# VHH binders against UPF0758 protein CT0611, part 8

Target 1, 126 residues: UPF0758 protein CT0611, of Chlorobaculum tepidum (q8kes1)
Amino acid sequence: MNLKVKGARDVFEYMKGRIPDETKEHLFVLFLSTKNQILRHETITIGTLTASLIHPREIFKAAIRESAHSIILVHNHPSGDVQPSNADKQVTSILKKAGDLLQIELLDHVIVGNNDWFSFRDHALL

## First folded at step 17 (VHH)

Design v2 (from s5 with R52H)
Fold by ESMFold2 at other seeds, fold request of step 18:
Structure v2 (fold): chain B 126 residues (1-126), chain A 117 residues (1-117)
Amino acid sequence: as target 1 above (126 residues)
Amino acid sequence: QLQLVESGGGLVQAGGSLRLSCTASGSVYAMGWFRQGPGKEREFVASITGDHGSTYYADSVKGRFTISRDNAKNTLYLQMNSLKSEDTAVYYCAARDYGYDYDYDHWGKGTRVTVSS
């Protein structure tokens, strides 16, 4: 069926060729099944990421409609530097809290660049 | 089970340097350093992945500490420069396996670092 995700490397590989304009920052959400299969992904924002642009209600409405067991956030840094910004950390914290309340776990936030990625989960940020 | 053994702790003067090592009994995906100061909660210090060498540092140590690993020797290092009294802590090596089914569940017993003066 759909691509099965074990960890952050699989997320990075899934996103290859799926970012429409790599010169702009995109935030995506991946919706996962109970078996960690990617059901689909959805673009949340395009442009500079700030916490004020994130509406947990809309993200989790989509997750509930998809019957997602869990979600993964993905975004790109056009610079290629995949280190998380303070905005990235704030967005992650907000969505982690919302997911905990709704029991739809945020498994990871993966930042992708040209040939590199950063995983919040791998670095104990989640 | 996987064993993690830290070494290199000791007494050092403020402004000095120290290098910690942690040897794992087998191959692991991600390794990191955590620390617990007197009367404080354990806190993250730095981490590094084994596949592509991704690193992350706590703000309090960024620019002063450098994490690295030698995968052939299953050994993790922490180079600590410009040490401050607030760096006094027991430093723990920790590791996790690849994938979302795992956390940092493997821990060493720690090595004490005391920064004097």
Scores: ipSAE 0.807, ipTM 0.911, lowest interface PAE 0.7, mean pLDDT 91
Fold by ESMFold2, look of step 17:
Structure v2 (fold): chain B 126 residues (1-126), chain A 117 residues (1-117)
Amino acid sequence: as target 1 above (126 residues)
Amino acid sequence: QLQLVESGGGLVQAGGSLRLSCTASGSVYAMGWFRQGPGKEREFVASITGDHGSTYYADSVKGRFTISRDNAKNTLYLQMNSLKSEDTAVYYCAARDYGYDYDYDHWGKGTRVTVSS
């Protein structure tokens, strides 16, 4: 896709209609160009998010293959409560550190619900 | 230039309450409260977005503090209940513009809160 992302609202809008089964938790990664255009997204996990299910090697291998300048994490909370869990924070911290080392920045982690979203970046968590 | 002016700080007894206000000279996307205690680094307290009202609280204040904003008045509030001595700090209002090109770059001068035992 050629959509340009300015901020978290644009990420929320992009994900509309792109979550296959909203009753299940999904974690996605968006790969971004130098102009913050979404190159594509990829599903990382389906089901309860834990740090042990996240493999930075696989995410950043894909980011390098896509020639991504930066990445954004997105996941949905089927409950509609978009507040981050401790697991969400731990996953974000791991991928932030990996991205810093590889110079592929994690710009944000956006949690989406029905008509609501939470941005780590907007709340000084990134 | 955007100005942020805090008010409402003061001396209060432990277990008491205070309400802080921050008036912005113009509209901003997200606003928050940070604080710096004696001999400590500045730390995040709470934040709220202006569009859909997303909020987040530091664990140390969750359940005791409530952030809110009045967009028509460009005013941010922090209701602080059940205050503890460890809440003693200078409280700073901060704001950021919408988008990944921006950070919390707008800061007030702070208002002092002292919680006595």
Scores: ipSAE 0.806, ipTM 0.909, lowest interface PAE 0.6, mean pLDDT 91
Fold by ESMFold2 at other seeds, fold request of step 18:
Structure v2 (fold): chain B 126 residues (1-126), chain A 117 residues (1-117)
Amino acid sequence: as target 1 above (126 residues)
Amino acid sequence: QLQLVESGGGLVQAGGSLRLSCTASGSVYAMGWFRQGPGKEREFVASITGDHGSTYYADSVKGRFTISRDNAKNTLYLQMNSLKSEDTAVYYCAARDYGYDYDYDHWGKGTRVTVSS
């Protein structure tokens, strides 16, 4: 009975206690079923996020292997400031385009920090 | 149906200020302002969530505009300072329900802001 995600608050709650070293920036992907159940999550990068370190083919290969209907990106800002950076927006744009072509939707990108989160979807960035 | 009613638009000289309001007929999760200038596509201005107050601003208005809401009154505000002629537009209030099954699907009729030189 996997956890069901309704919206960005649920993503934030899911990530509590699941970030190994909160002093470093981590990017995760959540793979979701047709019922928005989290099938699995996977760490994509650890360290400063740059678009050059993101390889859509590897993410979507994993999504296909998991039979994911959709995906959600999550990453933390160790500073606690959850406003998206230009790199965050660039990574999101790349993966949204790839997901649209493959019909594996990027539902959201959620940035988590200290007692706070930011959702690209809630703010019309997705 | 949820109704959104904007007010506070008008004619203002460049460098001036206006405060827009939007009253919702019921409780909503996220609210935002969008605008459509003459001959232009509608564009995002700013948004705020009701649960934890997350905000986001378009680059063109950051530092000049402030979004806020009063959840007890179901009212959204936009404080617009240092207005420029390019801020001339019809400003629309919009809202969305919580969750990935929903989008910004609730829209007001708009309030016109004209910034003169």
Scores: ipSAE 0.807, ipTM 0.912, lowest interface PAE 0.6, mean pLDDT 91
Fold by ESMFold2, fold request of step 18:
Structure v2 (fold): chain B 126 residues (1-126), chain A 117 residues (1-117)
Amino acid sequence: as target 1 above (126 residues)
Amino acid sequence: QLQLVESGGGLVQAGGSLRLSCTASGSVYAMGWFRQGPGKEREFVASITGDHGSTYYADSVKGRFTISRDNAKNTLYLQMNSLKSEDTAVYYCAARDYGYDYDYDHWGKGTRVTVSS
């Protein structure tokens, strides 16, 4: 069964209990259908996020294989402070550009903490 | 349609303070301030969500401006301290509905802020 995502709060709720080790920073991608249903998610990196660890071809290869219409990035900040870092903004920019070229839209980047979240889309960063 | 009405603009000396308000005619999910200086494109200033109060500030205003909202009054505020000449602009209140089907599609008419030396 596939959960439908309306907005960033739904992404935050989906990720509850799905982060294997909350003491480490994880980056996930959600693959979405044309109706914004989550097809599945995939772990991209574990550890401090840097732009050099992001391989757009592998993310979008997976997106195409899933027949994804769009994607959402999610990562956690173990500190609980959900404000985006410069690295978060850099990785978002790279994947936004790649998605625009491939017409597989990056709808949002949601940073999750303990009981809080930050959405790039809600704050006009996407 | 949702109406957004800004107020509080005016002439202020550099280093001074000003408080902008924006009243919405109904409930909104996220609200923000954007500004357009002379000869410039409109740029993001700050935003706040209604559900959990998430905020974000442009680097150029961080630490000087504070965004807040009163959900009971459907009113958004921008406290602007330590004003600089570069802050001179028309300031627009904007709002978006919840969800990825929506953007910041609701806009006020703007309020002018002029910061003099």
Scores: ipSAE 0.813, ipTM 0.911, lowest interface PAE 0.6, mean pLDDT 91
Fold by ESMFold2 at other seeds, fold request of step 18:
Structure v2 (fold): chain B 126 residues (1-126), chain A 117 residues (1-117)
Amino acid sequence: as target 1 above (126 residues)
Amino acid sequence: QLQLVESGGGLVQAGGSLRLSCTASGSVYAMGWFRQGPGKEREFVASITGDHGSTYYADSVKGRFTISRDNAKNTLYLQMNSLKSEDTAVYYCAARDYGYDYDYDHWGKGTRVTVSS
């Protein structure tokens, strides 16, 4: 019933039509089951991403409530350039460390643009 | 079992160029180059996906190295320009299959690059 993600292309396909205003940066978290089924997603921030806007306690509180086995970060770059910024890397690092402590793995961070995506996992950043 | 065979290593003067190749025995989703310098841990250099050609470079090589692949030949390339003595290392080709159940778990035996000052 729930969509199963195998890899980053599936995440990109899932996000089609789910970004309310593509001219703004959105950061989402996907909560996944043990079989990589999307339980639900949640919007974390809207607007320019900075590490100071990220609250790992609240993200992982939600992950625990959902009984998530793992999470995936997704955000869009309105420019269409999907290369990660330093802020993207810093946010990813913070949430990876928190997930490692809680044993709720951050499987990937997928940056989406116009017909393009970048996966941290595919590029050994995760 | 998937085989990865690197070639193109050698001795080159600082400021020079070298092109590495890695041929895979079958198709793979993502491929990359890693390197291990003398007395150092293995470190990431660059990677490329096979579907849409997404690339990423370590900061230390950005602007000097170019990764590419020829999917018809199952071959990965690394064009290395403006070489420095710090680039001296054994360069390893690595690959992963598509999906979160897989990691970079296929590795070549490496090709040695020595950059003389």
Scores: ipSAE 0.812, ipTM 0.913, lowest interface PAE 0.6, mean pLDDT 91
Fold by ESMFold2, fold request of step 18:
Structure v2 (fold): chain B 126 residues (1-126), chain A 117 residues (1-117)
Amino acid sequence: as target 1 above (126 residues)
Amino acid sequence: QLQLVESGGGLVQAGGSLRLSCTASGSVYAMGWFRQGPGKEREFVASITGDHGSTYYADSVKGRFTISRDNAKNTLYLQMNSLKSEDTAVYYCAARDYGYDYDYDHWGKGTRVTVSS
């Protein structure tokens, strides 16, 4: 079903039950319609997030194929501490720049943990 | 129009403390402090969400400043400890509504903080 996302809380709620192994760090991308409906999500990496593991061309190739208007990044911190790392900020910056050039906006990056979340958008990081 | 009114600015010696307040005329989702020093561009200081209390601090103030809010009073606070000359600025309260259709679009007029050596 195509859940409409208003803001970061909705992203957090969508991810409940959708992380296969919460003991591992996962990075997901959500592809959104012009109405902010989630078209689908896709797992980008499993394991410690580093900038060298991101592939903007693959993410945006999928976004174009889905006719996505915008995207949202989501990843979990198995520790439960949802504060962004330097790596989180670096990957966000790279994908923000790529999205701006392609006019497929990165709306947010939401970090999820033990019934808690952090939104880059809510904290003026996007 | 939502109104944000800052208070608590003033002159303080380096190493001292100040507490800033910002009262909103209505309920808002996320609130934050930004500042503009002499000859500098406005920069982020700290932010807090109203629902689950998520916070974030600029590296330059982490460990010295504490953001908090009282949702019943629609009031945002910034406790500023161990103040340095570099903290001299006009401090602005800002707020945003919930959702990706909004940004930090509500701004106060600012309160001046001067930290003397």
Scores: ipSAE 0.813, ipTM 0.911, lowest interface PAE 0.6, mean pLDDT 91

